# Ledger of designs, part 138: VH-VL binders against q9umr5

Target 1, 268 residues: q9umr5
Amino acid sequence: SYKPVIVVHGLFDSSYSFRHLLEYINETHPGTVVTVLDLFDGRESLRPLWEQVQGFREAVVPIMAKAPQGVHLICYSQGGLVCRALLSVMDDHNVDSFISLSSPQMGQYGDTDYLKWLFPTSMRSNLYRICYSPWGQEFSICNYWHDPHHDDLYLNASSFLALINGERDHPNATVWRKNFLRVGHLVLIGGPDDGVITPWQSSFFGFYDANETVLEMEEQLVYLRDSFGLKTLLARGAIVRCPMAGISHTAWHSNRTLYETCIEPWLS
Key: E = the ipSAE of ESMFold2; O = the ipSAE of OpenDDE; V2 = 0.75 times the mean of E and O plus 0.25 times the DockQ between their complexes.

## First folded at step 7 (VH-VL)

Design p63 (framework fv_mavrilimumab; at its last look DockQ between E and O 0.03; V2 from the best seeds 0.00; counts 0 for: pae E 7.7 > 2, placed apart)
Fold by OpenDDE, look of step 7:
Structure p63 (fold): chain C 268 residues (1-268), chain A 123 residues (1-123), chain B 111 residues (1-111)
Amino acid sequence: as target 1 above (268 residues)
Amino acid sequence: QVQLVQSGAEVKKPGASVKVSCKVSGYTLTEFSIHWVRQAPGKGLEWMGGFDPRDGETVYAQRFQGRVTMTEDTSTDTAYMELSSLRSEDTAVYYCATGPWDLYTGYYKFDYWGQGTMVTVSS
Amino acid sequence: QSVLTQPPSVSGAPGQRVTISCTGSSSNIGAGYYVHWYQQLPGTAPKLLIYANSNRPSGVPDRFSGSKSGTSASLAITGLQAEDEADYYCQSYDSSLSGWVFGGGTKLTVL
């Protein structure tokens, strides 16, 4: 039998967004128990990510307990960060494949259309004023805002990304690293035509330097320092990078080709 | 799937108030924001207001500010729109509409609509 | 009067191609906000037809297409059918109004 699949949605999503994914899984892996977690749906997805992590933890623990052989996680967009944090705080998780589906794993610094919707009078260059304030960190979006021009503010004010990355020292860094390293495979999915994740390489732990030059995962300090286990995972062949062009952000969970190429191989 | 069921037709006098309800099923009010759109007979669609995640509050079109109140009862998954100081020009079919807000792409689309509530304002 | 301007009516024969324009300004379509389109059959509630400029929801035939350029958007219908006779509305967001806006609507008649 196939291992259960747990799906974690993104910002303002619900289980409805994954109807095609469910169809694909049922067709290719019949009998698979797929659970799309209906937590923090819609506007509730704006709540602090640590709160979300706690909620999702409570939901996945029973599922994992009933699946001693392990489970797979498919985590979309913001959900990918939630899942990474989840795996960091859980010392007894049994996740075989962690599939990060177009997630801003290294953060977001985009001046995209959604920014205009959220902050019509602000540009990304000024968002640090909001996101790195105490009240700004009450919103999930700001929890992974990563301004390359205000690294000091990011490191000191980011209450989520900087911590799970081990970029800011904290007493749980070593334990979180151990926990995260329990994952069988880390499957990173994203692409240049995403249009939302900025830079799109963030889905692969790439990100801007101070000059907004995109550096690869292997050039990041978090990798070089192995702060949360990326270097170790890569060394053991546990990281899979699956880039795909021609897919917009809202289509990652609904594209058949993407599913067959990047997701299906890891559901066995 | 999400279904929106609205209250029945209303006939009101000028100066009165009307309160239209919209019951959500299939999903909860916490999952989707309810917006209200009206349409005068033979006229186009007019957005009245709805919850704005950016502000964390309900936002009203300027035309209706001070005269419209939108509320939600999460215990019954019912949204309400109350319009006061009714005028003849308020005669219209009032729709509740909802859908997922795609924050990443920066758009809000109305995937689901109620059947509409006709409100007639006449002396 | 509408923030987004549409032609009041368009017509076409079955099998033909028709287009409906939606003209905005720098505070809405021109500002980069997405455009959605709705179809409203007589006596019914509107139905989402196109979202985010050019995407079709499930169940919408591929003969419906949307595009956006500059301050304007366009809905194209190929292979026009009798069932396409309806009112069509574009929708976007206007930053100056801090609200959602609809076009004035276009009545499509199939000859």
Scores: ipSAE 0.018, ipTM 0.518, lowest interface PAE 7.2, mean pLDDT 91
Fold by ESMFold2, look of step 7:
Structure p63 (fold): chain C 268 residues (1-268), chain A 123 residues (1-123), chain B 111 residues (1-111)
Amino acid sequence: as target 1 above (268 residues)
Amino acid sequence: QVQLVQSGAEVKKPGASVKVSCKVSGYTLTEFSIHWVRQAPGKGLEWMGGFDPRDGETVYAQRFQGRVTMTEDTSTDTAYMELSSLRSEDTAVYYCATGPWDLYTGYYKFDYWGQGTMVTVSS
Amino acid sequence: QSVLTQPPSVSGAPGQRVTISCTGSSSNIGAGYYVHWYQQLPGTAPKLLIYANSNRPSGVPDRFSGSKSGTSASLAITGLQAEDEADYYCQSYDSSLSGWVFGGGTKLTVL
């Protein structure tokens, strides 16, 4: 029998967005119990990410308790940040595969239609003025906004990303790293034609330096210091990188080839 | 504001095809998902298929696969449903239904229905 | 035939509360897919009554409410009025059928 699969959606999403992924799992791994968490749907996905983490934590506890041999997580876009935080704060998680599906793991520095809708007079060059304020941090988008030209503001103001990355000192850092390292595999999925995640290498823990040159995961300070366990996981052979070209942001969970290549092998 | 106007009633013989049109007007939203639902006299609603513009796919209910084709003419904002190899059991009112993507729920709000098109299949 | 099970009929007196059930399975409501409700007055097209489990479109009175729990959903009508006499359908998505499914419908009679 297959381990249960828990799906966590992204910004302005709902369980319906994953209907094709559920169909693929049912066809290839019949009998798999798949739960798409229907919390913080649509506009509720703008609530602070720590609030979302708490709500999703409450939902996954009974599912994990009923599956002593473990579960898998498939976490899309913003949902991948929620899931990484879950793995850090849950002392009792039993996640085997954490599948990060085009998630802005090192942050976002790009204009989107949803940013224009929410902040219509803003663009990426000036959004730090909003996001790095107490009011801005009440929006999920701002919780992972990462302006490479204002790193000091990011480090001081980020209420979420700087903490789960271990970029700012906090009393739970050691426990969070220990909890995260209990994951069996970290599967990183993304690609250059995504069109939303900026830089797209954020899905692989890459990000811009001050000149907007992308530094890959192994060049990042959080990797070099092993602040939350990336270096340990890579050395253990637990990180799987599965880049794929030609897939737009909304198509990652509805592409059969992507599923068969990057997802299916990790759903034992 | 948004209105769906369907083509008029049709009488067909068994073995023929029917093509029902659904014109969308008063469009104020970016994307609509257009679906077709039929209702035999005195019976319930039966989903036949639909187009979802967010994934660019038309999906047909399994019982209609091979007999139904759903198309869209974007120049006229008109959707079409064609059902072939008609049988007397296909006698029904055929509805088109659609709605905008609702950001609050992250889901299509199917709030707009056409007036229905009666198709009678009789020898 | 119908994947979503509704009672064939329900009845109530004016002013009272009526509940219409919609029972699904792990491949539809239980998989986390939303439930929608439609009202169909005699001789008319269906009208969206409740979407995404509990949301009311503009113009639907707050005496109509929806809820979902586990593999089942419920439509409640309080303050029942004569004009509420209609057929009511639930709808959800089913991953095993790769499509939308309707309940068989419930005829509401106002006594």
Scores: ipSAE 0.049, ipTM 0.638, lowest interface PAE 7.7, mean pLDDT 89
ESMFold2 (binder alone), look of step 7: mean pLDDT 87; pTM 0.909

Design p64 (framework fv_mavrilimumab; at its last look DockQ between E and O 0.02; V2 from the best seeds 0.00; counts 0 for: pae O 7.4 > 2, unsure alone 73.6 < 75, placed apart)
Fold by OpenDDE, look of step 7:
Structure p64 (fold): chain C 268 residues (1-268), chain A 123 residues (1-123), chain B 111 residues (1-111)
Amino acid sequence: as target 1 above (268 residues)
Amino acid sequence: QVQLVQSGAEVKKPGASVKVSCKVSGYTLTKSSIHWVRQAPGKGLEWMGGFDPRDGETVYAQRFQGRVTMTEDTSTDTAYMELSSLRSEDTAVYYCATGPWDLLTGYYKFDYWGQGTMVTVSS
Amino acid sequence: QSVLTQPPSVSGAPGQRVTISCTGSSSNIGAGYYVHWYQQLPGTAPKLLIYANSNRPSGVPDRFSGSKSGTSASLAITGLQAEDEADYYCQSYDSSLSGWVFGGGTKLTVL
């Protein structure tokens, strides 16, 4: 039988968005038990990511317990960060494939529709004044806001991304790294036509330098220092990068070609 | 734990300038927007200006444009408000204020206030 | 002369309900901008009392409530107490002025 699949949604999202993905999985892997976690839907997805991590942890623990052979995680957009943190704090998870579906794994720095909705007249260049405040960090979108021009503020004020990345020292960094390294495969999916994840290379742990030049994963300090295990995972062949063009952000979970090429191979 | 501590009372002659300081503690100045509000004796609150992250610039009330300058020293977490060409009508308690943007609504509110600085303009 | 208009004073006995109105225009409250309320005790700096029309910050009793309709907002205080004697100010944003505006303030006297 196929390993159970757990799906975690993104910002302002719900389980309904994954109806096509469920159909694809059922068709290609009949009998697969797929659970789309209906937690922190809609506006509730704005709650602090650590709160979400705790909630999702409570939901996945029973599922994992019933699947001693292991489970697969499909985590979309913001959900990809939730899942990465989840795997970092869980010392007993049994995740075989962690599929990060167009997630801002290295953070977000862009004028997107989400930003415009929350801040109709705000520019991304000034959002640091809000997001890196104590109250700003009470909102999920600020938990992974990564301003390349204010790295000091990011490192000191980010209560989520900087910590799970091991960019700021904390007492759990070693343990979190150990826990995350329990994953069988890290499947990174994203593409240039996403339109939301900015830069889109963030889905592959690429990101801006101080000049807004995009550097790849292997050029990032978190990789070079192996702060949370990326270098180790790559060395043992556990990282899969699956870029795809022509897919908008809201279509990653509903595109058949993307599923067959980037998701299906890892659901065995 | 957020506190705004302002400089002491000032007495100035008409035509002079006054510069009031506001030191932020509990978080760094770069993590907030400082605004200034004054209150004449026995009168209401009057917004003077402040940094607006939506516009990426300091915005002044039209009444004070040309006479007021608001600056920040991030190294000392101190904001400054300088008012020039002082008049008797400028006699007031001057407050610095700050607060988070409402990320759900996109609107600003003043959650924290300084203790106020009395500025007296008299000949 | 304030952009937002408040009654200069209101009064009530302990335990009573009082309301303070805040009347704006199409360029502020009527434009959809949220209204905030501040309480100022004698000799002190203002304190945020209500934000975004009807929300209470931590520590503000539920006997304080706010509402908004059209171009006006209202602050209601139930179970009036002696410590409620203060000045109250509404605040909003005005698009025509490109800035924040306050009401003229209302002095609340507890009889």
Scores: ipSAE 0.022, ipTM 0.518, lowest interface PAE 7.4, mean pLDDT 91
Fold by ESMFold2, look of step 7:
Structure p64 (fold): chain C 268 residues (1-268), chain A 123 residues (1-123), chain B 111 residues (1-111)
Amino acid sequence: as target 1 above (268 residues)
Amino acid sequence: QVQLVQSGAEVKKPGASVKVSCKVSGYTLTKSSIHWVRQAPGKGLEWMGGFDPRDGETVYAQRFQGRVTMTEDTSTDTAYMELSSLRSEDTAVYYCATGPWDLLTGYYKFDYWGQGTMVTVSS
Amino acid sequence: QSVLTQPPSVSGAPGQRVTISCTGSSSNIGAGYYVHWYQQLPGTAPKLLIYANSNRPSGVPDRFSGSKSGTSASLAITGLQAEDEADYYCQSYDSSLSGWVFGGGTKLTVL
């Protein structure tokens, strides 16, 4: 029988957004138990990411306990950061495949409709003034805001991304790395036509340098230092990179070719 | 104020087709998910299909596949539902319903309903 | 046959509390899809009463409440009034049918 699948949604999102993905799983893997976590939906997706991580942790514990053979995670957009934090903080997770569906794993440095709704007079060049304040860090969007032109502020102020990336020293770094490395596979999905994740290579742990030149994963300091286990996972052959062009941000979980190519093979 | 105004009642013979219109006012059709729901006399609500602008396509309920066509004219903010090969069990009130994407819940809800169009199929 | 099961009728006296159940399955409510509730007065179009399990649109009194647990949902009406006499429908999405589904409806009679 197939391992249970847990789906974690993104910003301003709900379980309904994943209806097509659930339909695809039902067709190709009949009998699979799929749970789309219905926590922090819509506006509640703006709550601090650590608060979301705690709530999602409580929701996944009983699912994992009932499935000793393991579970799979499919985590979309902001949800991929929640899931990566879950893998670090849970000593007892049994995740086989972590499928990161167009998630800003190295952060975000781009204007979005959601940012314009929340901060209507701000642009990406000045948003660091808001996001790198204690008040700004109370919003999930700011928890992974990564301004390449204000790296010192990012490193000091980020309450979430700089910690889970191991970009600041912290007392849990060794334990979080150990926990993360228990994942069976890390499947990274994204593409150049996403239109929201900026740079889109953030979905593959790439990101801007100070000149806004994209450096790929293997050029990132967090990879080179293996701060949370990324180099170790790649050396094991546990990282799968599955880029696909022609897919916009809201279409990743509703494209059958993407599902068949990048997701289906990992739902054992 | 959002309003959905449907075309008037229809009487049809078995085997004919009917086309019901739904004019939307108060916001644009391109931001709306228009769905069609019918209700036979004394019976419950039955979803027939709808357009979801985030998907970019129309989805029909399985039992109506092949008999129903739903179209939109964005220049007039009017949605249409056409049901073909009519039979007596298609006698019902046909509603259009809509609502914009609800950012607070991340979901479409059917906030606004048309007044209904009675379609009677008699031999 | 409705995919979502509701009792055909329920009754209560003015001022009382009644509940209307909506029983689904793992392909709809159990998959995490929201439950919406509609009220239909005689001769009128349905009206959204509760959305996303428990939210009330503006103008809906707080004596109407909704909840969801497992594969089932419930609509509660407290302080029952004569104008609450209507048909009530639950609604959700179903992954197996790839579409929206309504319950069979519940006629509420105020005695």
Scores: ipSAE 0.052, ipTM 0.627, lowest interface PAE 7.1, mean pLDDT 89
ESMFold2 (binder alone), look of step 7: mean pLDDT 87; pTM 0.908

Design p65 (framework fv_mavrilimumab; at its last look DockQ between E and O 0.06; V2 from the best seeds 0.00; counts 0 for: pae E 14.4 > 2, placed apart)
Fold by OpenDDE, look of step 7:
Order: C-alpha cells, then structure tokens, then sequence
Structure p65 (fold): chain C 268 residues (1-268), chain A 123 residues (1-123), chain B 111 residues (1-111)
C-alpha cells in the first residue's frame, strides 16, 4: 500500500484548491489516503505561523501515529514554511517525502496580489516598517518577509523565518536541525513564471543579496553554516530540485504535467 | 513596550518656528510610524500628520501643509515636528503618537503617546 | 468644527449607563471603515479605549463598549464610576482628506 499523503494549503487558501491534486493522486496511486488539512483557511491564514504550526501539528500527529511506515507531506506556498517548521519542532515525525510546492522557503520580498490586497498603496520597499515593527510579526506574511535592504531588522525582528533558518541564535537550533534531518527527501518545486513568490528562487532557498542579486542555495549562509541541515541533506542526496516554467502560482497544485514530473515520483 | 519622550515646553514669537522632538525607546524608530497630534488649551485633538503605512509616506493634514515638516533621525531614534510661521492659534500641547497597523482591518491606531509638549505663541 | 461630531458633554450618576455618539459621513465612517475611541484624563495624554469599532485593548474594563452603524459610532459606558470622568474622542480615517480625523470630544461628568 501507498504511504498516506498530508496536504497543507497556502495563504488565503483552503482544501478546495487541491481537488485536482487529489484526483491525480487517486488516479496514479489508487488507495492512497490523502488528507487535506482544513485549518487556518482564508483570512485565518494570516494568523502567526507558529500558531499555525501548533494547529497543524495537532492534526498530523494522529495521522503519523496510524502510519508507522511513514507519510508524505505536500505543502503549498505559505504551507511549505509551516511544514518545514513542523518538521523542525517534531522530534518524532516520520515524514518520508517533504514536497515543498512553490513555497517561499527563503522568504518573500516582492509586490504581489496578496500584498496589494493587504497594502493597496504600499510597496515592498516600505513593508519593513510594518513587518518588523513591534506588532508586525503577528501576521503570517510578515513572519517570512525577508527584506534584503534591512537585514539587521530582519534578523532581530523575524520571529519565524530567521529562527527556523537558524539565522538568529536560539536554544532550539541544534534540536530543530536534528529533527528536520529526519526527513527522507526534500523536494523543492517552483519556477520563473510563478508571479507571486519573489524571487521565485526562494522556493529553492535562493534569495537576494543586498544588491538584489539572486544567489543560489549553495551561496546562502544558512547552507554554508548548515544551520538547519541543508548542506547535510544535499550531501546525502536528499534534496531534489524540480523547477518548471510556464506555471503560475495558483496552478502548481492543479497542473498534470507538474504532478507527473515533480510530485508523483515521490509518492511511491 | 514602546515609550515616547518629548522635548520640553517652548515659548515662541509670532512668525517664528518651533521644532519638537520625540525620542523613541524600547524599539527602533525605523520600524515605527510616528504621528503628531496637537491640542489647544481646552480644545479637542487635531491630527497634524505622520507616516502612513498604507501610503508608504509621510502625510500632512491639509491645513498644515507648507508649514509643517516631520523628520526622523534613526541614529538617535528621534522624530521631529517643525512648525513654521507660528501664530497665536498654534498655542497648544503637541503630542507624538504611534501604534500598530492592523492588517486585518487596514487601520492604524495610536496605542502609545508622548507626554506632550506645550508650545506657547505670544507677542 | 471637527469632521466627526460628538456631543460636547454628557453626564451620569455612578452606576448609570451613558452613551457618547460620534457622527461622521461616508468618507470616514462608511461601510468598511473603523472607529477608534480615546479616553483623556485631565492633564494626561489620550489613551486608546476602543479600537476597530468594538474591540477593547488589554486593561480596558468590559463596561466600556463600542459600536458602529451606518455613518455613526457610539461609545457606551455601563456601571459609571468616578474615575471615568474624562474627555472622550472618536477617531477615523477620512478618505476625502487622506488623513486621520478626530471628533470634537465629549466631556463626561460623573455626578
């Protein structure tokens, strides 16, 4: 039998968005038990990410307990960060494949439709004033806002991304790294035509330097320092990078070609 | 815990300028939006201007445009409000204030206030 | 005159209920807009009392409540206490002025 699949949605999203993915999984892997977690939907997805991590943890623990052979995680957009944090705080998870589906794994720094909805007249260059304020980290999008021009503010104010990345020292860094390294495979999916994740290389742990030049994963300090295990995972062949062009952000979970190429191989 | 401490009382002649300071402690000024509100003796609160996160810029009340300048010195975590061409009607307590921007409602609120600076304009 | 209209004064005896109205227009207290309320004790800076129409910051007793309907807002104080004697101001954002606006203020006297 196939290992159970747990799906975590993104910002302003719900379980309904994954109806096509469920169809694809059922077709190609009949009998697979797929659970799309319907937590923190819609506007509730703006809740602090640590709060979401706790909620999702409570939901996945029973599923994992019933699947001693292991489970697969498919985590979309913001959900990918939730899942990474989940795997970092859980010392007993049994995740075989962690599929990060167009997730801003290295943070977000871009004007998007989501930002325009929340900040109709605000530009990305100004969001540090909100996100890194004393109150900004109460919103999920600010938890992974990564302003390359205000790195000091990011490192000091980010209550989520900077911590799970091990960019700021904290007492759980070693344990979180150990826990995250329990994952069998880290499958990173994204592409240049996403239109939301900015830069799109963030889905592959690439990100801007101070000049907004995109650096690759291997050039990032978190990799070089192996702060949460990326270097170790890569060394043991546990990281899979699956870039795909021609896919918009809201289509990653519904594109058949993407599923067959980047997702399906890791559900067996 | 954000704290705002303003400069001392000022006495000015008509036509002069006054510059009131507001020093921020507890957090970096760079991450705060400072607004200024004044209150004439025995009168109500009047918003003068401040940084609006929705617009991403400093915005002044129309009646003060051309006479007021709001600046920040991030190196000293101090915000300034300068009002020129002072009139007797400008006699008031001037407050600096700040607070969170609520992403859910899209509104700003003033949770923290300075102690106020009395500015007296008299000949 | 202020953009938002408040009664200049209200009064009540201890234990009574009092209400303070705040009347605006579609450009400041319209649909989708929010009203804040501030309390100002004599000789002190204003204090946020109610935010986003009906929410209380931590430390504000539940005998203070806010509501909004149409282009008006209301602050209600139940179980009036002597310490409630203060000036109260409503606040909103006026889209036509592109700025924040306060009501004229209401002096509450506890008899």
Amino acid sequence: as target 1 above (268 residues)
Amino acid sequence: QVQLVQSGAEVKKPGASVKVSCKVSGYTLTTLSIHWVRQAPGKGLEWMGGFDPRDGKTVYAQRFQGRVTMTEDTSTDTAYMELSSLRSEDTAVYYCATGPYDLLTGYYKFDYWGQGTMVTVSS
Amino acid sequence: QSVLTQPPSVSGAPGQRVTISCTGSSSNIGAGDYVHWYQQLPGTAPKLLIYANSNRPSGVPDRFSGSKSGTSASLAITGLQAEDEADYYCQSYDSSLSGWVFGGGTKLTVL
Scores: ipSAE 0.773, ipTM 0.891, lowest interface PAE 0.7, mean pLDDT 95
Fold by ESMFold2, look of step 7:
Structure p65 (fold): chain C 268 residues (1-268), chain A 123 residues (1-123), chain B 111 residues (1-111)
Amino acid sequence: as target 1 above (268 residues)
Amino acid sequence: QVQLVQSGAEVKKPGASVKVSCKVSGYTLTTLSIHWVRQAPGKGLEWMGGFDPRDGKTVYAQRFQGRVTMTEDTSTDTAYMELSSLRSEDTAVYYCATGPYDLLTGYYKFDYWGQGTMVTVSS
Amino acid sequence: QSVLTQPPSVSGAPGQRVTISCTGSSSNIGAGDYVHWYQQLPGTAPKLLIYANSNRPSGVPDRFSGSKSGTSASLAITGLQAEDEADYYCQSYDSSLSGWVFGGGTKLTVL
């Protein structure tokens, strides 16, 4: 029988967005219990990510308790950051596959039509003034805003991303790394035609240097120092990278070829 | 630019159902909330429902509850509104509408409209 | 009868100023919810004219203005032109209905 699957949605999202993914799982893995967590929907997805992590933690505990052999996580966009934090803060998680579906794992630094309408008077070059303030850090988007031209402000002000990446020293770093490393597989999904995640390589733990040159995961300081376990996980053969071109941000969970190639093999 | 293109006019008999489509270009359905508004001939605008970011789910106006379903296909960026148990009073132009959601203030405005779909219900 | 009340019609001569009222309640405009205004020319879809009480989208002339006070809002049109002949609707969110509401509409006739 198949392990239960827990789905965590992204910014401005709801359980309805995953109807095609649920259909694919039902067809290929009949009898699989799939729970799409219906928390922090719509505008509530803008609440601080630590608040969301706590709420999702409370929701997953009973599901994991009923499935002692393990569960899988499928986490889309902003939801992939929530899920990574869950893996770090939960001493008692039993996640086998963490499937990160086009998530900004190293942060976001992009001017998009969506973002222009969220912050209509701002450009990516000046959002750091808002996001790297205590007031700005009360919004989820700012919790993973990563301006490569103001890295010292990012490192000092980020209340979420710099902490879960181990980029700023904190008392829980060793415990969070230990907890994260209990995951069976980390499945990274994304691609160049996403159109929202900027750089799209953030979904694979790549990101800009100060010259806006994309450095891949293995070139990142957090990987080289193994600050939260990426180097260890790669050495175990537990990181799966599944890039796919031709998929826009809204289509990752409704593309059958992507499901069959990148998701289906990991839903044991 | 954002465009909303709706399906063509429909003629239906009482008791039937109609499904109107609204294809979005220039943006994606994950960043837009599609709402449906109708207008009977010579009458005013009437909101029918749509995804409400404040509530995080699709909300239907009370007078349509049980008769209307609003769905979306994110792979084609197409929203649908299906109205069942049609009556002659449902003869109207049906619009899809959307716009930017203002995260700071929490309001939603209808900046972009489809061209409208005439649905005629007659015997 | 609409939750937001508008006069059914107004008229004015070319060059004149007219106003269109939108009266709500404590569950919508009076609760601090924003008012949006739409213009609908004959045979066309509505067009956003004013949003969030007083803001004009790009391309809307500054002779259109909006204001809000208490439980009421107002659309003002100065320098009336023949092209302004249209239906005008106000819109707000209503917490008691958990939904969006439109005014009944106002037909503007340019004499």
Scores: ipSAE 0.000, ipTM 0.381, lowest interface PAE 14.4, mean pLDDT 86
ESMFold2 (binder alone), look of step 7: mean pLDDT 88; pTM 0.917

